# VHH binders against Protein disulfide-isomerase A5 (PDIA5), part 5

Target 1, 129 residues: Protein disulfide-isomerase A5 (PDIA5), of Homo sapiens (Human) (q14554r378to506)
Amino acid sequence: WMQNPEAPPPPEPTWEEQQTSVLHLVGDNFRETLKKKKHTLVMFYAPWCPHCKKVIPHFTATADAFKDDRKIACAAVDCVKDKNQDLCQQEAVKGYPTFHYYHYGKFAEKYDSDRTELGFTNYIRALRE

## First folded at step 20 (VHH; from p1 with G35S)

Design j1
Fold by ESMFold2, look of step 21:
Structure j1 (fold): chain B 129 residues (1-129), chain A 122 residues (1-122)
Amino acid sequence: as target 1 above (129 residues)
Amino acid sequence: EVKLVESGGGLVQPGGSLRLSCAASGFTFSMYDMSWYRQTPGKQRDLVADITSGGSTKYGDSVKGRFTISRDNTKNTVYLQMNSLKPEDTAVYYCARQWGADVTGKWLYDHWGQGTQVTVSS
């Protein structure tokens, strides 16, 4: 009789594969997608960066908190992907993570406040007023 | 306002010990990696020690085995225990917050304390 080896466990899904409320963007759709939103907070990141890994749960929870407001998006760009290199250069991303606020697709400011769900949600609530 | 305040510096004889503290405020301390650097007049800042938010540590070659970096996330404080001090350890010691990495993987720092003077002399 033959021993039936178990298949290895599937790899852990990436942030983009986890099917969250975060809008994962690429160079081809970035500008046109952001033009449709009054407020977008974008996280430019690298998957290998431990500083990004620490923020991802907070940013993800923020996206979920605003998922029912069609005027708001929490978006992410993986700057390590080859197809996103030009976008991250165009947006002047020099380090990871970097957070930009866009108003109808136009860059308005960097987000430099606390990198927690509360920090992000307070910022976004202030934009709605 | 992000604030880093070093303390615990002073004058000590060779072979002596000091413990530096860096009190952090204005941010969620447990979300950041922290470092100690030191600088002598006319020279660039040198890495002394790193500590990740999870407690992993790394040391400069000249201090390995003599210095210990630690952190207490409940007190928002980073420590540097300095033992077997030598005259070449004389410097201003700075606490720094590591916020990220550049495109090549080099660590980036956005806040530095005012520094605390350590002087090792007879």
Scores: ipSAE 0.623, ipTM 0.798, lowest interface PAE 1.0, mean pLDDT 91
Fold by ESMFold2, fold request of step 22:
Structure j1 (fold): chain B 129 residues (1-129), chain A 122 residues (1-122)
Amino acid sequence: as target 1 above (129 residues)
Amino acid sequence: EVKLVESGGGLVQPGGSLRLSCAASGFTFSMYDMSWYRQTPGKQRDLVADITSGGSTKYGDSVKGRFTISRDNTKNTVYLQMNSLKPEDTAVYYCARQWGADVTGKWLYDHWGQGTQVTVSS
């Protein structure tokens, strides 16, 4: 095996381009998708926001932890995209990141607890009880 | 419960120094950027310094070169080293947790300490 000097790594794929358990939603499919799930935790975010970037690995790991439960979804909405502007306005998103819990597509509450995998998973487990 | 507790304030002579501390608890400290603000009674809070979770810093124009913000993520603590103090630095100093940004990119804060008084006078 010959080892060449390493070139600079390519840019990371965007969160939406990654193959994860997170449901990346848009204005056209948001409400219909959520109506089919008993519990959905939605992250409204902006890709440029450092606070969002720090949470993304934790939220992604949470989605993976519940991937086999068909009644639960962890979803994300990129509020910077033009096609999502009306949705984020309708949901009264004032800052990034914002986390909303929906029960069968109906807004139930804002998630204000710890922004770690443990915080998210504890919250979702409590909803199942 | 999220808690921020400032300490280290007091009375100091012009030209003197103080070191403020902000002890944080009830959240994962390394996930948040932190700031120091100051306020004179009847005035709006004025930005003193920002520090990111990774240690990058920014300062208000009136304190550049005199104040240094730092953090210790293993102790969940933010510091403000204040050198070359002036009477104009007299204020209540607040530690704040930066949780996000609004749609225009302005930083948002959700938790503030109770403040610590700094008084610079002869």
Scores: ipSAE 0.632, ipTM 0.802, lowest interface PAE 0.9, mean pLDDT 91
Fold by OpenDDE, look of step 20:
Structure j1 (fold): chain B 129 residues (1-129), chain A 122 residues (1-122)
Amino acid sequence: as target 1 above (129 residues)
Amino acid sequence: EVKLVESGGGLVQPGGSLRLSCAASGFTFSMYDMSWYRQTPGKQRDLVADITSGGSTKYGDSVKGRFTISRDNTKNTVYLQMNSLKPEDTAVYYCARQWGADVTGKWLYDHWGQGTQVTVSS
């Protein structure tokens, strides 16, 4: 009759803790990392944002699709982390999720198309042409 | 091109019903949360109802129990069933695509329909 309360399931790993092809960047390595890639699509996000949560699987899948291309990267910045707040402000992030395309580390444009794997993939493919 | 087109508005008597539709195109509809807003001349737009991509709904206090928001992802359409309509429900009703959230958690919208007029009058 002593119901041993089952310990709550361990917290789900954060996106950053997951082993994916997404480059999780911070203020200290953001610029240097982007400079090394011809094309980088960056997702600025907040972990609490349901819109971000919805897109994360698609963005992750996109990153994986291009993982073997050394010129292309998909990166993410957690804007909720204290150390990234300045970075997100500098990059003019006004809401989550925000997607920026960088060419050799330079801001090129905001991605505002479909937030699906297909959308991201098509966009990146077009950049290579 | 992202497009939202509302329909179904009209003139009804108090206590009547209307069903609004918002047809979406130009994007993957199932990936986005949608909202209905309403606005009267000279006043700000007020949130009427929200529906997530997963089907969770939220309503403004004034319409709870009378209005129902729903969606059909196969038709790329969001609906607003309005029952027990009151004169105070008279407004232009807009559907909107939620873009995201700001740092405070406020929902951000990037696309709106043209609106459809709903008039409740005896």
Scores: ipSAE 0.819, ipTM 0.898, lowest interface PAE 0.5, mean pLDDT 95
Fold by ESMFold2, fold request of step 22:
Structure j1 (fold): chain B 129 residues (1-129), chain A 122 residues (1-122)
Amino acid sequence: as target 1 above (129 residues)
Amino acid sequence: EVKLVESGGGLVQPGGSLRLSCAASGFTFSMYDMSWYRQTPGKQRDLVADITSGGSTKYGDSVKGRFTISRDNTKNTVYLQMNSLKPEDTAVYYCARQWGADVTGKWLYDHWGQGTQVTVSS
């Protein structure tokens, strides 16, 4: 009923397991999924990277802010997973975190502006012209 | 535009002290780790000190115990207090923003200040 006090605590759920509005992608579904969205902002990350960990709440809040707009996705790719390593190389990800904007699945630009919810949401609102 | 502006360098005698400042603007300062590096002509930049956004610090071996890195998130400023200065500390000191890590876990920096000269000479 209660946790065994001598056992380690259970692992915290990963970002992907937390059931947020973030669309978690893998190498097998990346291209086809992005082709169906007018605007996708993708965060390429590593779970161990503290810079990624700091941004995750902001990126997650951004995904929630646009959850009802079917043309927009905020997506994430865990580049440490074996099945994603070819994808991250193909997308020229050299470090974590990296943010790319895609228009109907075509790479448009790297996002290098502020890594806060406000920075992300202002960027996405400007795309909805 | 991200800007980092160092100040506080100068000429001091051995055993003296200096305090360097790095004023940051154009980004949310509390979201980034910051570093001081130094460089002498003809050499690679050497890590002097790191400070995380949460205030944890790390120092290069040659400055540990003599230098203190700190930050003030209300002033968007990183400091380097340098005590017990030696001639070997003579260098241009650079403030740098740590934005991430590469696949091997090496820290990556995307913005550097212009540098401030520190000269320790009797």
Scores: ipSAE 0.601, ipTM 0.796, lowest interface PAE 1.1, mean pLDDT 91
Fold by OpenDDE, fold request of step 22:
Structure j1 (fold): chain B 129 residues (1-129), chain A 122 residues (1-122)
Amino acid sequence: as target 1 above (129 residues)
Amino acid sequence: EVKLVESGGGLVQPGGSLRLSCAASGFTFSMYDMSWYRQTPGKQRDLVADITSGGSTKYGDSVKGRFTISRDNTKNTVYLQMNSLKPEDTAVYYCARQWGADVTGKWLYDHWGQGTQVTVSS
């Protein structure tokens, strides 16, 4: 009656470990990276947050959709990392996920619309016009 | 514009049943966890039930076994089936959209309905 315990599935790669068009930023390169892009949508997130997990595929897809536009970037900041805590505080992140739009590195506004690929894409498209 | 509108409240006798509905609009409903809260005058709002976008449910201890939260993403509606109602269930019931979590893991809500009155009395 003893069941052979099935080995747990290998851990899924983290978002950062996945090769996507999303720029994973940290405190050291956040400002410099943003200044090089006309339009950057930044997702501040926590890996443990189910709300973040839900949105990540949509945000990733959006990043891929605009990957060939050198003026546009989708970036992400893991606020759980110790090195990013100050950054997240400085950017007034109060919860996860939080989306900020930056224009040439300057904070413009919070994105507070639909957290879907379509929502993000429409927003970025509007910015580009 | 994000909008939540509750309905289905009313007067019912102890042991009776009500079904509350919350109609959502102005956002992609299927992407959000939804919650029911209730509040009596002079008291804080209490969580009644949660339902994730994936359909997982959680209930307050006082309503467990009697209330059922469900959702229909095709109708952008979350429901609260309330059975075996008690006078203690008398309150204004609110529907709320859960948008995320704070740094401590506390769930955060950003939109609420205006509420619907539920009165359980003999």
Scores: ipSAE 0.832, ipTM 0.907, lowest interface PAE 0.4, mean pLDDT 95
Fold by ESMFold2, fold request of step 22:
Structure j1 (fold): chain B 129 residues (1-129), chain A 122 residues (1-122)
Amino acid sequence: as target 1 above (129 residues)
Amino acid sequence: EVKLVESGGGLVQPGGSLRLSCAASGFTFSMYDMSWYRQTPGKQRDLVADITSGGSTKYGDSVKGRFTISRDNTKNTVYLQMNSLKPEDTAVYYCARQWGADVTGKWLYDHWGQGTQVTVSS
């Protein structure tokens, strides 16, 4: 017995195409963008990695939670893109996902805590002092 | 503090069954894929089974059809049901947390339990 077949769904937009509050950066604009922000949490990722895919909704929601604070950015770098490979090597990204905190564009620490919206937002609130 | 504690090992005869448990704490369990590995003396750890946070499973060739990995996200626990046990299954069994992949696509693990001994002997 056949199900009622539906047309294939349209291609889902990539994370970058979804027009969220996440700043999607490339090697050419990474340093200048981060210099303008007091606090930036950067997710280095690979689109094929399932661990990255699980975190994306949480990181996206975090970016939305801080969208009205101009001193804070949640940014993402797709390390599979050719234009970003030098950046990801320079930042010593060894695996995906990797989360770095930058203070006015200067690397401060790796983020190694909970990969949930609450974990990210608690971390950022603690940085605001 | 991330903690993984295996239990349920023991001595069984060939053809017998055991159920291993891995109790997890200190992290959001439902966000991570989990694995069972085993190790015999003098060898590297060998993959037994994987389970994703969504419940998809994969098994090593030598255990497929005999072992079943499962998880209960409400109890933060991973299980390994081992049936039709053979002397070759004798090993220390480890629970591991899979956190990501390296640049070549190899899975990365950051936490391991202490292990539980399984001995299959006449």
Scores: ipSAE 0.595, ipTM 0.774, lowest interface PAE 1.1, mean pLDDT 91
Fold by OpenDDE, look of step 21:
Structure j1 (fold): chain B 129 residues (1-129), chain A 122 residues (1-122)
Amino acid sequence: as target 1 above (129 residues)
Amino acid sequence: EVKLVESGGGLVQPGGSLRLSCAASGFTFSMYDMSWYRQTPGKQRDLVADITSGGSTKYGDSVKGRFTISRDNTKNTVYLQMNSLKPEDTAVYYCARQWGADVTGKWLYDHWGQGTQVTVSS
């Protein structure tokens, strides 16, 4: 009598599956990749976290804004992945999202300012000066 | 600098109403979920209400149907309309900014207001 419900739409692609300028890093390549960049802003995140979801578009846009600067990188680490848990612990990630700035692969400071494209962009621009 | 400032507290009789305000500054308000908490001396701080950046709301069981949390992003303000107040609602009320979640999914707060006293007494 009742029509079968339509199959749910396919799941949206994950952030990592999307073609963006964000470097998605894992434990195996995290440190080596960061060492090659003068300035790297890293977002440690959990895909299930609504706070992360809100910031992801802004962070992605920021990464795209600096995509042509070889000295700058915006990177992301999915801390929910089993292979990244140790990395996130080592980097003292206590919650999501967490933003760390690295200088030639060395931890410099935690980014704790405005989590918008403008905030991230201004921060990175200041680092270049 | 991130700042949260509560106002609107005071003395009211049982059955009365108060409207609390929390003025936010120093950050993009519309990007953050906000919460109201309350605390009495010697007791733990309890969640009163949450509102997401998108406007979704949640309430503690004791205040459902009586309290309403809202926000005005143009004014960078979160509100708590408190109706049908009871003596049990007497507490210091705090607004807080949610910054994220821990590994277990618990909400984390990074900034709190100074609090505003609400006293319900005959």
Scores: ipSAE 0.823, ipTM 0.902, lowest interface PAE 0.5, mean pLDDT 95

Design j1
Fold by OpenDDE, fold request of step 22:
Structure j1 (fold): chain B 129 residues (1-129), chain A 122 residues (1-122)
Amino acid sequence: as target 1 above (129 residues)
Amino acid sequence: EVKLVESGGGLVQPGGSLRLSCAASGFTFSMYDMSWYRQTPGKQRDLVADITSGGSTKYGDSVKGRFTISRDNTKNTVYLQMNSLKPEDTAVYYCARQWGADVTGKWLYDHWGQGTQVTVSS
Protein backbone atom coordinates (compact mmCIF):
# COMPACT_ATOMS: atom_id res chain seq x y z
CA TRP B 1 0.00 0.00 0.00
CA MET B 2 3.01 2.26 0.35
CA GLN B 3 3.98 4.22 -2.72
CA ASN B 4 7.12 6.13 -3.51
CA PRO B 5 6.77 9.88 -3.58
CA GLU B 6 6.04 11.23 -7.00
CA ALA B 7 8.90 13.07 -8.65
CA PRO B 8 8.25 16.73 -9.29
CA PRO B 9 7.29 17.57 -12.83
CA PRO B 10 10.10 18.67 -15.08
CA PRO B 11 10.62 22.40 -15.39
CA GLU B 12 8.83 24.18 -18.18
CA PRO B 13 11.02 24.58 -21.23
CA THR B 14 12.43 27.99 -21.92
CA TRP B 15 11.46 29.83 -25.05
CA GLU B 16 14.82 28.99 -26.54
CA GLU B 17 14.33 25.31 -25.78
CA GLN B 18 11.00 25.23 -27.54
CA GLN B 19 10.85 24.19 -31.17
CA THR B 20 9.72 27.36 -32.93
CA SER B 21 10.56 29.33 -36.05
CA VAL B 22 12.20 32.06 -33.96
CA LEU B 23 15.96 32.34 -34.38
CA HIS B 24 17.56 32.62 -30.98
CA LEU B 25 20.74 34.59 -31.50
CA VAL B 26 23.78 35.34 -29.40
CA GLY B 27 26.69 37.72 -29.66
CA ASP B 28 28.74 35.31 -31.72
CA ASN B 29 26.24 34.79 -34.52
CA PHE B 30 24.02 37.86 -34.37
CA ARG B 31 25.62 39.95 -37.10
CA GLU B 32 26.38 37.11 -39.48
CA THR B 33 22.89 35.70 -39.23
CA LEU B 34 21.19 39.04 -39.82
CA LYS B 35 23.29 39.76 -42.90
CA LYS B 36 21.82 36.72 -44.61
CA LYS B 37 18.24 37.98 -44.28
CA LYS B 38 16.65 40.84 -46.16
CA HIS B 39 14.26 41.54 -43.31
CA THR B 40 14.77 40.59 -39.69
CA LEU B 41 12.65 41.61 -36.75
CA VAL B 42 14.55 41.07 -33.51
CA MET B 43 13.03 40.85 -30.06
CA PHE B 44 15.39 41.77 -27.24
CA TYR B 45 13.95 40.34 -24.08
CA ALA B 46 14.40 39.22 -20.50
CA PRO B 47 12.86 35.92 -19.45
CA TRP B 48 11.75 37.37 -16.10
CA CYS B 49 9.85 40.24 -17.70
CA PRO B 50 6.09 39.70 -17.67
CA HIS B 51 5.70 42.02 -20.64
CA CYS B 52 8.04 39.81 -22.61
CA LYS B 53 6.17 36.69 -21.55
CA LYS B 54 2.96 38.20 -22.81
CA VAL B 55 4.36 39.04 -26.24
CA ILE B 56 6.34 35.84 -26.82
CA PRO B 57 3.37 33.81 -28.11
CA HIS B 58 2.50 36.55 -30.59
CA PHE B 59 6.06 36.90 -31.78
CA THR B 60 6.40 33.14 -32.08
CA ALA B 61 3.22 32.91 -34.13
CA THR B 62 4.51 35.64 -36.40
CA ALA B 63 7.77 33.81 -36.93
CA ASP B 64 5.83 30.70 -37.86
CA ALA B 65 3.69 32.64 -40.32
CA PHE B 66 6.80 33.67 -42.27
CA LYS B 67 8.85 30.53 -41.78
CA ASP B 68 8.73 29.63 -45.47
CA ASP B 69 10.05 32.99 -46.63
CA ARG B 70 13.82 32.70 -46.72
CA LYS B 71 14.24 36.46 -46.91
CA ILE B 72 12.42 37.10 -43.66
CA ALA B 73 13.38 36.15 -40.12
CA CYS B 74 12.10 36.70 -36.63
CA ALA B 75 14.87 36.52 -34.08
CA ALA B 76 15.23 36.85 -30.33
CA VAL B 77 18.08 37.80 -28.01
CA ASP B 78 18.03 36.96 -24.31
CA CYS B 79 19.70 40.01 -22.84
CA VAL B 80 19.97 38.45 -19.39
CA LYS B 81 22.52 35.91 -20.55
CA ASP B 82 26.05 37.02 -19.77
CA LYS B 83 27.23 36.38 -23.30
CA ASN B 84 24.56 38.69 -24.73
CA GLN B 85 24.97 41.68 -22.43
CA ASP B 86 27.50 43.40 -24.66
CA LEU B 87 25.32 42.82 -27.70
CA CYS B 88 22.26 44.29 -26.03
CA GLN B 89 24.26 47.32 -24.94
CA GLN B 90 25.66 47.77 -28.43
CA GLU B 91 22.16 47.64 -29.85
CA ALA B 92 21.09 50.33 -27.36
CA VAL B 93 18.53 48.17 -25.62
CA LYS B 94 17.27 50.14 -22.62
CA GLY B 95 14.23 48.09 -21.73
CA TYR B 96 12.32 44.92 -22.41
CA PRO B 97 10.88 44.00 -24.71
CA THR B 98 12.59 45.97 -27.45
CA PHE B 99 11.99 45.28 -31.12
CA HIS B 100 14.44 46.26 -33.84
CA TYR B 101 14.12 45.90 -37.58
CA TYR B 102 17.26 45.08 -39.55
CA HIS B 103 17.74 45.24 -43.29
CA TYR B 104 20.48 42.88 -44.44
CA GLY B 105 21.94 43.08 -40.98
CA LYS B 106 21.87 46.86 -40.70
CA PHE B 107 19.73 48.51 -38.09
CA ALA B 108 16.86 50.29 -39.79
CA GLU B 109 14.39 51.29 -37.09
CA LYS B 110 12.79 50.41 -33.80
CA TYR B 111 9.41 48.73 -33.96
CA ASP B 112 7.03 50.65 -31.69
CA SER B 113 3.65 49.46 -32.92
CA ASP B 114 1.24 46.96 -31.43
CA ARG B 115 2.93 43.92 -29.94
CA THR B 116 0.47 41.39 -31.29
CA GLU B 117 0.67 38.77 -34.00
CA LEU B 118 -1.41 41.00 -36.21
CA GLY B 119 0.79 43.99 -35.52
CA PHE B 120 4.00 42.15 -36.26
CA THR B 121 2.56 40.45 -39.32
CA ASN B 122 1.27 43.68 -40.80
CA TYR B 123 4.61 45.31 -40.25
CA ILE B 124 6.55 42.55 -41.95
CA ARG B 125 4.10 42.46 -44.85
CA ALA B 126 4.60 46.16 -45.35
CA LEU B 127 8.36 45.65 -45.45
CA ARG B 128 7.96 43.23 -48.35
CA GLU B 129 6.16 45.77 -50.48
CA GLU A 1 -2.27 56.88 -32.40
CA VAL A 2 -2.14 55.80 -28.78
CA LYS A 3 -4.37 57.92 -26.60
CA LEU A 4 -5.37 57.93 -22.93
CA VAL A 5 -8.10 60.24 -21.66
CA GLU A 6 -8.94 60.57 -17.97
CA SER A 7 -12.28 61.77 -16.62
CA GLY A 8 -14.32 61.81 -13.42
CA GLY A 9 -12.27 64.18 -11.31
CA GLY A 10 -13.77 66.99 -9.27
CA LEU A 11 -14.31 68.58 -5.88
CA VAL A 12 -15.57 66.44 -3.01
CA GLN A 13 -15.79 66.68 0.75
CA PRO A 14 -13.74 64.50 3.04
CA GLY A 15 -15.28 61.06 3.26
CA GLY A 16 -16.76 61.39 -0.21
CA SER A 17 -16.26 59.21 -3.26
CA LEU A 18 -15.20 59.62 -6.88
CA ARG A 19 -14.81 57.26 -9.77
CA LEU A 20 -12.17 58.02 -12.34
CA SER A 21 -12.15 56.60 -15.84
CA CYS A 22 -9.39 56.32 -18.39
CA ALA A 23 -10.45 55.67 -21.96
CA ALA A 24 -7.76 54.06 -24.08
CA SER A 25 -7.51 53.94 -27.86
CA GLY A 26 -5.04 53.22 -30.62
CA PHE A 27 -3.70 49.93 -29.28
CA THR A 28 -4.70 46.47 -28.11
CA PHE A 29 -5.78 47.43 -24.62
CA SER A 30 -6.02 43.90 -23.26
CA MET A 31 -2.31 43.36 -23.87
CA TYR A 32 -1.14 46.03 -21.47
CA ASP A 33 -0.90 46.62 -17.77
CA MET A 34 -2.39 49.94 -16.73
CA SER A 35 -1.61 52.22 -13.80
CA TRP A 36 -2.95 55.23 -11.98
CA TYR A 37 -0.55 57.82 -10.67
CA ARG A 38 -1.12 61.05 -8.80
CA GLN A 39 0.92 64.20 -8.48
CA THR A 40 0.75 67.36 -6.41
CA PRO A 41 2.52 70.55 -7.38
CA GLY A 42 6.22 70.42 -6.62
CA LYS A 43 6.21 66.71 -5.82
CA GLN A 44 6.97 63.58 -7.78
CA ARG A 45 4.32 61.34 -9.24
CA ASP A 46 3.34 58.50 -6.97
CA LEU A 47 1.91 55.18 -7.93
CA VAL A 48 -1.67 54.83 -6.75
CA ALA A 49 -2.63 51.52 -8.28
CA ASP A 50 -1.87 49.19 -11.13
CA ILE A 51 -3.69 46.36 -12.81
CA THR A 52 -2.17 43.71 -15.04
CA SER A 53 -3.65 42.54 -18.28
CA GLY A 54 -4.71 39.46 -16.35
CA GLY A 55 -6.51 41.49 -13.71
CA SER A 56 -4.05 41.33 -10.82
CA THR A 57 -3.98 44.52 -8.78
CA LYS A 58 -1.68 46.31 -6.39
CA TYR A 59 -2.02 49.57 -4.50
CA GLY A 60 0.01 52.24 -2.83
CA ASP A 61 0.04 51.93 0.93
CA SER A 62 -1.83 55.19 1.48
CA VAL A 63 -4.84 54.11 -0.58
CA LYS A 64 -5.17 50.44 0.31
CA GLY A 65 -8.66 49.58 1.44
CA ARG A 66 -10.09 52.81 0.04
CA PHE A 67 -9.30 52.70 -3.67
CA THR A 68 -10.09 50.01 -6.22
CA ILE A 69 -8.60 49.73 -9.67
CA SER A 70 -10.47 47.76 -12.32
CA ARG A 71 -10.64 47.41 -16.06
CA ASP A 72 -13.16 46.65 -18.77
CA ASN A 73 -11.42 45.35 -21.84
CA THR A 74 -14.63 45.50 -23.86
CA LYS A 75 -14.65 49.25 -23.34
CA ASN A 76 -10.90 49.78 -23.38
CA THR A 77 -11.21 51.52 -20.04
CA VAL A 78 -9.45 51.40 -16.69
CA TYR A 79 -11.20 52.73 -13.60
CA LEU A 80 -10.25 54.01 -10.18
CA GLN A 81 -12.96 53.89 -7.55
CA MET A 82 -11.96 56.22 -4.73
CA ASN A 83 -13.83 55.94 -1.44
CA SER A 84 -13.34 57.58 1.94
CA LEU A 85 -11.43 60.40 0.33
CA LYS A 86 -9.09 62.52 2.42
CA PRO A 87 -7.63 65.97 1.88
CA GLU A 88 -4.23 64.36 1.31
CA ASP A 89 -5.71 62.58 -1.73
CA THR A 90 -5.90 65.93 -3.49
CA ALA A 91 -3.82 65.69 -6.66
CA VAL A 92 -3.87 65.40 -10.41
CA TYR A 93 -4.50 61.78 -11.27
CA TYR A 94 -2.92 60.28 -14.37
CA CYS A 95 -3.57 57.11 -16.27
CA ALA A 96 -0.55 55.39 -17.80
CA ARG A 97 0.22 52.45 -20.05
CA GLN A 98 2.94 50.19 -18.70
CA TRP A 99 5.27 49.46 -21.59
CA GLY A 100 7.90 47.19 -20.12
CA ALA A 101 10.81 47.02 -17.71
CA ASP A 102 14.30 48.44 -17.74
CA VAL A 103 17.40 46.35 -17.20
CA THR A 104 17.02 46.68 -13.43
CA GLY A 105 13.40 45.57 -13.41
CA LYS A 106 11.86 49.00 -13.01
CA TRP A 107 8.56 49.37 -14.82
CA LEU A 108 8.53 51.69 -17.80
CA TYR A 109 5.61 53.73 -19.08
CA ASP A 110 5.33 55.13 -22.58
CA HIS A 111 1.94 56.86 -22.68
CA TRP A 112 0.15 59.08 -20.19
CA GLY A 113 -3.17 60.83 -20.10
CA GLN A 114 -3.57 64.56 -19.63
CA GLY A 115 -4.63 64.04 -16.02
CA THR A 116 -7.76 64.84 -14.04
CA GLN A 117 -7.88 67.05 -10.94
CA VAL A 118 -9.20 65.59 -7.71
CA THR A 119 -9.73 68.01 -4.84
CA VAL A 120 -10.82 66.89 -1.40
CA SER A 121 -11.77 69.82 0.80
CA SER A 122 -14.34 70.76 3.41
Scores: ipSAE 0.835, ipTM 0.909, lowest interface PAE 0.4, mean pLDDT 95

